# VH-VL binders against NAD kinase (nadK), part 15

Target 1, 268 residues: NAD kinase (nadK), of Syntrophomonas wolfei subsp. wolfei (q0aze0)
Amino acid sequence: MKIILVNNRFKENTEKKAQEIAGQLSALNVEVIIDNGLDEPYAGTVDFIMVLGGDGTMLRAARRYGQRAIPVLGVNMGTVGFLSNIEINELAEYLPLILREEYSLEARMMLEVAVFQQQSLLTRVFCLNELLLRSNSPRMLSFALEISGQKLEPYRGDGLIVSTTTGSTAYSLSAGGPIADPQLDAFIVTPVASHIINKRPLVVSPEREISLHLLEEREAIIGIDGQIKMDFGAENRVLIKRAPHPLLMVNLKAKPFFTSIDRSLQRQ
Below, E stands for the ipSAE of ESMFold2; O stands for the ipSAE of OpenDDE; V2 stands for 0.75 times the mean of E and O plus 0.25 times the DockQ between their complexes.

## First folded at step 6 (VH-VL; framework fv_bermekimab)

Design E1 (from D1 with light chain N92D; at its last look DockQ between E and O 0.74; V2 from the best seeds 0.00; counts 0 for: pae E 2.03 > 2)
Fold by ESMFold2, look of step 6:
Structure E1 (fold): chain C 268 residues (1-268), chain A 123 residues (1-123), chain B 107 residues (1-107)
Amino acid sequence: as target 1 above (268 residues)
Amino acid sequence: QVQLVESGGGVVQPGRSLRLSCTASGFTFSSYGMHWVRQAPGKGLEWVAIISYDGSNKYYAESVKGRFTISRDNSKNILFLQMDSLRLEDTAVYYCARSPKYTWGSGRYFDYWGQGTLVTFSS
Amino acid sequence: DIQMTQSPSSVSASVGDRVTITCRASQGISSWLAWYQQKPGKAPKLLIYAASSLQSGVPSRFSGSGSGSDFTLTISSLQPEDFATYYCQQADSFPYTFGGGTKVEHK
């Protein structure tokens, strides 16, 4: 058996415990590949991915490996995590179940994002939470949103968020989008500081294609999961689709999603 | 075989700029994080900077932060160190270095080094 | 920053001698320590990583030990090519820091 251990040593330094677990796995003839974010994603065949860290590390793992149909386990290292399943101090307890593949999988929809210059594909990326289109200047944007070729009335404002249901509790929530059950598949389209009356968040079938382009020349940015940034101008368009494969999240321990949301909302 | 070859060192005046290059061969440069390490003549080693494989993450020693910029051109297999606002204390042989990938040694231990390029000053 | 204190600063030794070099970290670094060899006019060469793991191609006469704050490099039977300066390096946290070096020289 061959696994990837994913961490981010620039933000989290709990590596002694992770090294102990990797040593235990190696003693059981499990080959361990380390992905700390410094090197190119591992391209070889693996059976399992273990993410040691918070949600940011999980987002990176999802972008790197989410399309490869490999089980991904989030292991919380002591911080608040919406994407982790177990705590690091519990890992030894669950390790036999992991090795015997005695767990369930929860599918989480991902976005496929293709950015074009005119008709030429510039880049294709995947994300777990959201795409953000935003102004890169004090001036607002004027932009067009199309859903499966259906042109909506033009948008004017600071930008737009297209998120998954998993991303509904991230930037989309702060911009006024709904909280969605992450087990549902949908796009959530949330305007950012819209100057157009009646532009409300939309919940859209995952079978739709979403297209964005600017209607005026402006400096804009495409953001992916709050971690990747790309320049975006009047010569560009972006196409957003449901990614070919969901992230396969390992479920070893019951997660209190709805209770966690209530606790957060009590502050409002 | 893995080779790292630094160039661009020379004699410079304080306050001026210099750009060092490190040409890589014998391995897939674009898949590795890279480092700069320096050594003043007759002195010990000092780590300078690290850059991720795609250039998206960079970290610097405090002594050079704000003055030095690490960068890379993966299409040409070249690592750069742009050194601005140079000080006499920057006199050193500058080495580029690689760490292994996919192991706990990634970003920690320097398994290959270049021959170094010398930066000195005329007052 | 983690200070690495290396001792001794120099050693006079003969071929065949056992040589030991110590390195102390100013705080615990687990086993995140490397040893390098550097010959005059040359770049450093990695000998030991993770405190005790021998780098590929390094002779078995080199060994490393220790954890936490105190570490030792041992050369069990000095060879002519081993006259060099040796450095320890902590790799626990940024900025990575090196010891001051130990010069091993011929009597």
Scores: ipSAE 0.555, ipTM 0.792, lowest interface PAE 2.0, mean pLDDT 89
Fold by OpenDDE, look of step 6:
Structure E1 (fold): chain C 268 residues (1-268), chain A 123 residues (1-123), chain B 107 residues (1-107)
Amino acid sequence: as target 1 above (268 residues)
Amino acid sequence: QVQLVESGGGVVQPGRSLRLSCTASGFTFSSYGMHWVRQAPGKGLEWVAIISYDGSNKYYAESVKGRFTISRDNSKNILFLQMDSLRLEDTAVYYCARSPKYTWGSGRYFDYWGQGTLVTFSS
Amino acid sequence: DIQMTQSPSSVSASVGDRVTITCRASQGISSWLAWYQQKPGKAPKLLIYAASSLQSGVPSRFSGSGSGSDFTLTISSLQPEDFATYYCQQADSFPYTFGGGTKVEHK
C-alpha cells in the first residue's frame, strides 16, 4: 500500500504529526509520500490520501489530487471544520480499517474552473469549495453571468461566488448563501453585496455551465477556495463546470451533518 | 548536474534595496521548494526564507520579515530575494539552496547550495 | 527559537584520527538534525540529514547519531579533505537554526 500524507509544512504541528505518522506507517511496510505543500503534487500512483489538518489543508489536497479518484481521508487536528472525518487521536483506532481498505466513500462534487485570456486558457483548476469573483477596489463590479447560454441581467456588486454544495458552509454561507446537503450535487451562485437589495442566491443544476466576465474596465480578482488568487480583468473570462470526477472522501465515522452544523457554525 | 548560481550582491548603503537572483539548472526548478541562507563574514549560517515550488507559500526569519521578499520565476528558473531597508547586520554571503522533495526531510534540509553572493555596506 | 550549541568550536586533529563533534538543541527536536561541511570560500555541503541518514555521495567515514537534544557527528578516520568547518542545523521548526560551527584543523 502507498499513502500520501498531506499536511502544511508551514503549520508545524501538522508537519510533526505527518512525520510521526509516516514513521508508523513505514514500520507497517506502507510506502509513504509526504506532501507538505512545498513541492509539486506527487505524480506517482497511490492508494490512499490522508489529510492532516483542517479544511484548508483538505481543500489544497482536493485541488492537488481530487481528479485522480483516490480515497481522501480528512484527519482533523483540533480545528473547526466540515471536511474532516476523524480526529487525530482516533487515527490509531481506524488505521487497521484503512490498511484493509474497509471504509466507505462519499463522492463530493468539485468545480472545474477555467480562466481565459481572450481565447487562451490561462489556468484550469479543480476545486472543492468555490470560485469567487470580487472587486479589487472599493468600487462595485459590473459583470455578466451566463448559465448554459442563458444570459442573466448584469450583476452589480462586490462580487459573486460559485460554490459546490460542499462549499455551501464556507464563504458562500458568509455571503448569505444557503446551507446545502453535501450529498447533493449542485452549484450555488451567491451574490456578494449586490447592488440589488436582497438579490437571491441561485441553486443551479450540476449539468449546467456557468460563465462570468466583466462588463467594465475594472480590476477584479478570482479567488479559489480562499487560497488561490489571480487578477481578473475585462479581457478575461471564467468558465465553471462540474468537475469530471468527484472527490472521494473516506467515511470511516458517521458524521451527522445537520445535527452538528450549529455547533460547527457557531465556532466559525 | 544540479547547479545554483547566485548574483546581484554588491556594496550598498544602509536603508537601500538590493535584489538577489539565483539561477537554477540541472533539475526541474518548478518542482522544488527553495531557500535563502546567509552567512556573515567569519560567522555561522542563518536561515532567511523559504518559498514553495509554485510560490504560493512563503516563510521568513523574524530578522528579515517585513523587509525581505522571496519570490521565483519558474519560467526562467530563477529564485529572487528582494531586500529592502537593508541594515549593516544584513552583511553576508547569501546562498540559495534547494530543498529535497517527497522525502522525510522535505522542506527541512538543504541538499544543494549555490556559491553565494556577497552583500556588503559602504562605510 | 531553538538554539543550537555546537562543541567544540575548534579541534586540532591529524589524518587518521577519530573526530567527534557534538550539537545540543535548547529543546527536543526528535531526529530533525542535519550536518553540513563547509570549506573556506565554498558553500556548505550536506553530509547528514535526519540525525543519522547519510547524504548520497558522502563517504561512509561520516556518521551521525543522537535524538532529542544531543547529537553527534563522527568522522571515523579523518582524511586530508575533511579539514573544514562543520555545522549542525535543526530542522524541527521555523526558523531553522544552525550551530556555531566547529573548525577541524591540522594538528
Scores: ipSAE 0.449, ipTM 0.800, lowest interface PAE 1.1, mean pLDDT 93
ESMFold2 (binder alone), look of step 6: mean pLDDT 91; pTM 0.933

Design E2 (from D1 with light chain S30D S93R; at its last look DockQ between E and O 0.90; V2 from the best seeds 0.00; counts 0 for: pae E 2.7 > 2)
Fold by OpenDDE, look of step 6:
Structure E2 (fold): chain C 268 residues (1-268), chain A 123 residues (1-123), chain B 107 residues (1-107)
Amino acid sequence: as target 1 above (268 residues)
Amino acid sequence: QVQLVESGGGVVQPGRSLRLSCTASGFTFSSYGMHWVRQAPGKGLEWVAIISYDGSNKYYAESVKGRFTISRDNSKNILFLQMDSLRLEDTAVYYCARSPKYTWGSGRYFDYWGQGTLVTFSS
Amino acid sequence: DIQMTQSPSSVSASVGDRVTITCRASQGIDSWLAWYQQKPGKAPKLLIYAASSLQSGVPSRFSGSGSGSDFTLTISSLQPEDFATYYCQQANRFPYTFGGGTKVEHK
């Protein structure tokens, strides 16, 4: 068995824990790759991914490995979030189940985000939470939203979020988007400070494609999961689709999503 | 066959800028985090900066923060150190160094070093 | 920042001698400690990482020990090629810092 331990380089406690766990797993004849984000994603075949930390670390792990259809376990290390399944102090208890592959999987839809310069592909990223288009100045953007070939009226505002249902409790929520059941596959399109006061978020079928481009020469940026940033201009286009593969999140124990929302949101 | 070759060092006046380069070969450069470490003549080693494989993360020693910029061109297998507002205390041999990959020492140790490039000052 | 105090600054030894170098961190660094060898006019070479792990290709006469704040590099039987300057380095947190170095010289 080969396992990737994903930790947060910025959190020393996760680094230390990754080392400790790696030692324990090695003693059990499990091959371990440690990924703290400094290195390129491991290209070799692995059987399991263990994420040590909070939601941010999970998002990074999802972007790096989610397209590979590998079970991903979130192990919380003292943070509040929605993407961890067990606590670090529970790991010892569940480790035998992990090694015996006695767990269930929950498929979470991911986004496929493609950014173009005219007709040339600049980058393609799979992400778990959202794509953000926003102004890089105090001025509003004018941008075009197209859904499955349907051109909507131009948007004016600070920006736009295209989120998964998983991402509904992230930035989209802060921008006034709805909380979505993570078991549902859908796009959530949430305006950010629209000049149209009552511009409503859209819930869009995962079968559709979403495209964005600017209608004027303005400085803008694309943000992915709040961690990736790139410049976005009038010559750029972004295409958003459902990723071909979902993230396979490991469920070792049941977590009540809806009963924990209030507590989780209050503590963020 | 891992090789790191620094260049760009020389004699410079205080307050001026200099750009160092490190050309990597013998390994997949774009997969590894990289560092700069310097050594003043007759002195010890001083860590300068780190950059992640894709350049998304950078850290600097306090002594160079705001003056030095670490960057990389993965398409050309080159690591850079842009040094602005140079000071006499920046006199040193500058080494580029590679971090271990996916190991317990990832981003923490320096498993391969270049031979360094010297930066000195003229009055 | 974490200060690394290395001792001694220099040591005179003969071929075959046991050489011990100590490194003390100003705070606990767990096992995030590396040792490097540097010869005159050359780049440093990694010997030990994670306090006690021998880097590939390094002779077994080199060994590292310690955890927390006190660490030791040991050369069990000094060889002619081992005369050099040795540095410890903490890898616990940024900024990474080195000890002052220990020069191993001919007696």
Scores: ipSAE 0.436, ipTM 0.801, lowest interface PAE 1.3, mean pLDDT 93
Fold by ESMFold2, look of step 6:
Structure E2 (fold): chain C 268 residues (1-268), chain A 123 residues (1-123), chain B 107 residues (1-107)
Amino acid sequence: as target 1 above (268 residues)
Amino acid sequence: QVQLVESGGGVVQPGRSLRLSCTASGFTFSSYGMHWVRQAPGKGLEWVAIISYDGSNKYYAESVKGRFTISRDNSKNILFLQMDSLRLEDTAVYYCARSPKYTWGSGRYFDYWGQGTLVTFSS
Amino acid sequence: DIQMTQSPSSVSASVGDRVTITCRASQGIDSWLAWYQQKPGKAPKLLIYAASSLQSGVPSRFSGSGSGSDFTLTISSLQPEDFATYYCQQANRFPYTFGGGTKVEHK
């Protein structure tokens, strides 16, 4: 069996734990590939991906490996998050199940994001949480949203979020978007500081295509999962679709989504 | 065979800028994180900066933060060090360095080095 | 920053001698320690990584030991090509830091 251990080189505690886990796995004749974020994603065949860290490390793993239909397990390293399944102190308990492949998979929709300059494709990326279009200056943006070729009334404000249901509890929530059950496939389109009072968040079928472009020259940014940033101007357009494959999240321990929401509501 | 060749060193006035380059060959440059390390004449080694394979993550020694910028052009297989607000203590031979990937040596140990480029100052 | 202290600053030795160089970290660095060899006018060459792992192509007369804060590089039988300066480097946390060097020279 060959696995990838994903961690963050700049988080020293995760490196130490990754070394300990790799030693245990090697003693069990498991081949381990280290992906600490400094090097290109591993292109070879692997059976399993173990992510050591918080939601940020899982987001990176999803972008790097999510389209390859490889099981991905989130292992929490002490920081509370939405995307981990087990805690690091539970790994020894679950390791036999991992090695015997005795686990279920939960599919999580991803976005496919294509950025163009006029007619030319500049880049294509995948994300698990959201795309953010935002102003990169004190000035508001004026921009167009099209959904499957249907032009909505122009937007004016700080920007727009297009998220998955998984991303509904991230930046979209802070911008006033709804909390969505991550088992649903949908886009959630959430305005950011809209100057147009009738612009409400939209929940959109995953079969739709979403297009964004600026209606006037402004300094703007496209953000992906809060981790990738691209300049965006009047010459650019972005097209957003459901990605061809969902992220296959390993489920070893029940993690009730709605209990977390109850705790959040109690804080308000 | 892995090869790293630095260039762009020279004699400058304090407070000025220089841009160092490191041209890589013999390996897939865009797959690796890269480093700069420097050595003052007759002195020991000082690590300067690291950059991830795609340029998305960077970290600097305190002595150069705010003055130096590490960057890369993966289409041309070149690593850069932009050095602004140069000081006399920046006098050194500057090396680019690579670490292994996918192992414990990734980002930690420098398995290949260039021959260096010298930065010095005029009065 | 983790300070790396090497000892001795220089060693006068003959071919065939056993040479031992030590390196001490100001804080614990587990096994995240490398040793490099540098000859005049040349770039450093990696000898040992992870405190004790021998880099491919490095002669077996070189060995490393230690963990935590105290580390040792040993050359079991000095050869003429081993006259050089040796540096340790911690790789536990940024910024990576090097020892001051140990020059191994002809007696």
Scores: ipSAE 0.475, ipTM 0.755, lowest interface PAE 2.7, mean pLDDT 89
ESMFold2 (binder alone), look of step 6: mean pLDDT 91; pTM 0.938

Design E3 (from D1 with heavy chain D54E; at its last look DockQ between E and O 0.08; V2 from the best seeds 0.00; counts 0 for: pae O 11.2 > 2, placed apart)
Fold by OpenDDE, look of step 6:
Structure E3 (fold): chain C 268 residues (1-268), chain A 123 residues (1-123), chain B 107 residues (1-107)
Amino acid sequence: as target 1 above (268 residues)
Amino acid sequence: QVQLVESGGGVVQPGRSLRLSCTASGFTFSSYGMHWVRQAPGKGLEWVAIISYEGSNKYYAESVKGRFTISRDNSKNILFLQMDSLRLEDTAVYYCARSPKYTWGSGRYFDYWGQGTLVTFSS
Amino acid sequence: DIQMTQSPSSVSASVGDRVTITCRASQGISSWLAWYQQKPGKAPKLLIYAASSLQSGVPSRFSGSGSGSDFTLTISSLQPEDFATYYCQQANSFPYTFGGGTKVEHK
């Protein structure tokens, strides 16, 4: 068995723990690769991905490996979040199940985000939570939203979030979006400080495509999962689709989503 | 029991070439990144080179880059260091060392070392 | 390259003494630091990895601490077999680099 341990090099405790776990797994004849984000994602075949840390680390792991259809386990290390399944102190208990591949998988829809300049593709990213378009100045943006060829009335405001249901408890929530069942596949389109008061978020079928572009010559930014930032201008377009592959999240223990929301949200 | 045994050291003239070998046993050689580390007489340790477990990735210290080549034969459990254009400053005991698993993963430390092989120069 | 500055270069101590060796990195290396022991005519031996993790088989009197740029190896009670040279090594990035070494010798 080959496992990737994903940690955050900016969190020293996760690095240390990754090294410790790697040692333990090695003793069990498990091949281990540690990914702290310093280098390119490991290109070889692996059987399992263990994410050590919080939601941020999971998001990075998802972007790096989600398209590869590898089971991904979130192991929380004392942070508040929605994307971990077990705690670090529980790892020893569940390790035998992991090694025997006795776990359930939950498929989480990811976004395929493509950013264009004219007809040229600048970048394509798969992400678990959301794409954010926002102004890079105190001035409001005017931008066009198109859903499967249907052009909506222009949006005016600070920005827009296109989120997965997984991401519904992330930035979208802060912006007034609905909490969505993570077992549901859908886009959530949440305005950020819309000029139109009470502009309602949209729940959109995962079968549809979402396009965004600016209607004026203003500077904006594209944010992905709160970790990737790109300049976005009038010459750019963003196309959002459902990713061709979901993230396969490992469920070692039951984690009731709805009963845990209040607890998690109170801590954020 | 993990064992690493270096060989190939000796007395050489400047500008010449020498090939060191390290024979591994007691573990799945092909699963581990391997290193060369050298130590000049009476001096400290200097990392020389690393090769990934499959041999696809290699990195060198600047002091040996372009002159030394690290390689491995996983079918024979042997690590090699081809040293070309040898210089007096290359005088050292050369150790092969194991780092666990993939180079970018747990293979950051040297958990097992060979006994070393000495490379010196004739006057 | 990351430079590792080890201090002191030598220390005279007696059996039972507490010995402390420090290693400073020229830049942050998180916890990617190892300590090695080398006896004369022998290969180095890994003592500590990941700054503070004790390698299997190493006596508990050895301990490592630190993160970022400053690290410490401590021998709580020096034993006769501990007289040797000790090296720190950063494993943060290539090229891997070692400290200059600290010789622990008899007082």
Scores: ipSAE 0.005, ipTM 0.498, lowest interface PAE 11.2, mean pLDDT 90
Fold by ESMFold2, look of step 6:
Structure E3 (fold): chain C 268 residues (1-268), chain A 123 residues (1-123), chain B 107 residues (1-107)
Amino acid sequence: as target 1 above (268 residues)
Amino acid sequence: QVQLVESGGGVVQPGRSLRLSCTASGFTFSSYGMHWVRQAPGKGLEWVAIISYEGSNKYYAESVKGRFTISRDNSKNILFLQMDSLRLEDTAVYYCARSPKYTWGSGRYFDYWGQGTLVTFSS
Amino acid sequence: DIQMTQSPSSVSASVGDRVTITCRASQGISSWLAWYQQKPGKAPKLLIYAASSLQSGVPSRFSGSGSGSDFTLTISSLQPEDFATYYCQQANSFPYTFGGGTKVEHK
């Protein structure tokens, strides 16, 4: 068995605990690949991904590996979040279950985001929480939203969020979007400080294609999961679809979404 | 064969800026995080900065934080160090360095170094 | 910042001698320690990583030991090409720090 152990070299971690885990895995003949965020995602075949950290580290793992249909386990390093399943101090207890594949999987929809300059594809990224389009200047944006080729009335405001249901508790919530059950597949389209009164959040079928472009020359930013940013201007457009594969989250320990939601939101 | 070649060193007046370059060959530069390490004449080694493979995450030694900027151009396989507000203490040979990837050595141990480029502060 | 204290600062030794260099961290660094060799006018060369793991292509006369805060580099039988300056480096946490160096000199 071969796993990727994901952590974040650029923030404080309990490195000693991570080393103990890798040692335990190696003693059980598990090959361990280290992804600390410094280097390009590992491209080789693996059976399992273990994420040591909070929701931010899970978001990075999802973007890097979520399309590979590999089980991903979130291991909490002491902060309350939505995406971890077990605590670091519990991992030794659960290792036998992991090795015997005695766990369930929860599928979480991801976004596929393609950014173009004119006709040229600039980048394609995957996203677990949301895409944010926002102004990069004091001026408001005027922009067009199309849903499966249907042009909505122009938007004017600070920007727009297109999120998954998993992302409904992140920036979309702060912008006035609904909390959604992460078991649902949907886009949640949430305006940010809309100047147009009738622009309400939309819940959209995951089978739709969403397109965004600016209607005036302005400096804007595309943000992905609050962790990647890209410049966005009048010669750019963004296409957003349901990603080909959901993130397959490992469930070893029950973490009821609805009874824990207030506690988890305090991290925002 | 992995090679790292620094350039852009020279004699610099107080408070002036200088930009160092490191050209990489013999490996997939865009797949690796990179470091700068310096060595004052007749003195020991001092780690300066690290940058992630795509350029979005950066950390600096306290002695240079706020004055130096690490960056990279992956299309040209070049690592940069922009040095602003230079001081006497910045006189050193500057090395670019690589660490292995996918192991616990990633971002920790410097398995390849350039030849270095000398920066001399002169008032 | 973790301070690395390296001892001795210099060693006068003959070919064939056993040379021992020590390095002490100001706090525990587990096994996150590397040793480098530096020849005059050249960049450092990695010898030992993870306290005791020999880098590929490094002769077996070099060995490292230690964990926690106290570490040792040993050259079992000094060769003419081993006259150089040696540095330890902690890799436990940023900023990475180096020892002051040990110059191994002949005569």
Scores: ipSAE 0.509, ipTM 0.771, lowest interface PAE 2.5, mean pLDDT 89
ESMFold2 (binder alone), look of step 6: mean pLDDT 92; pTM 0.940

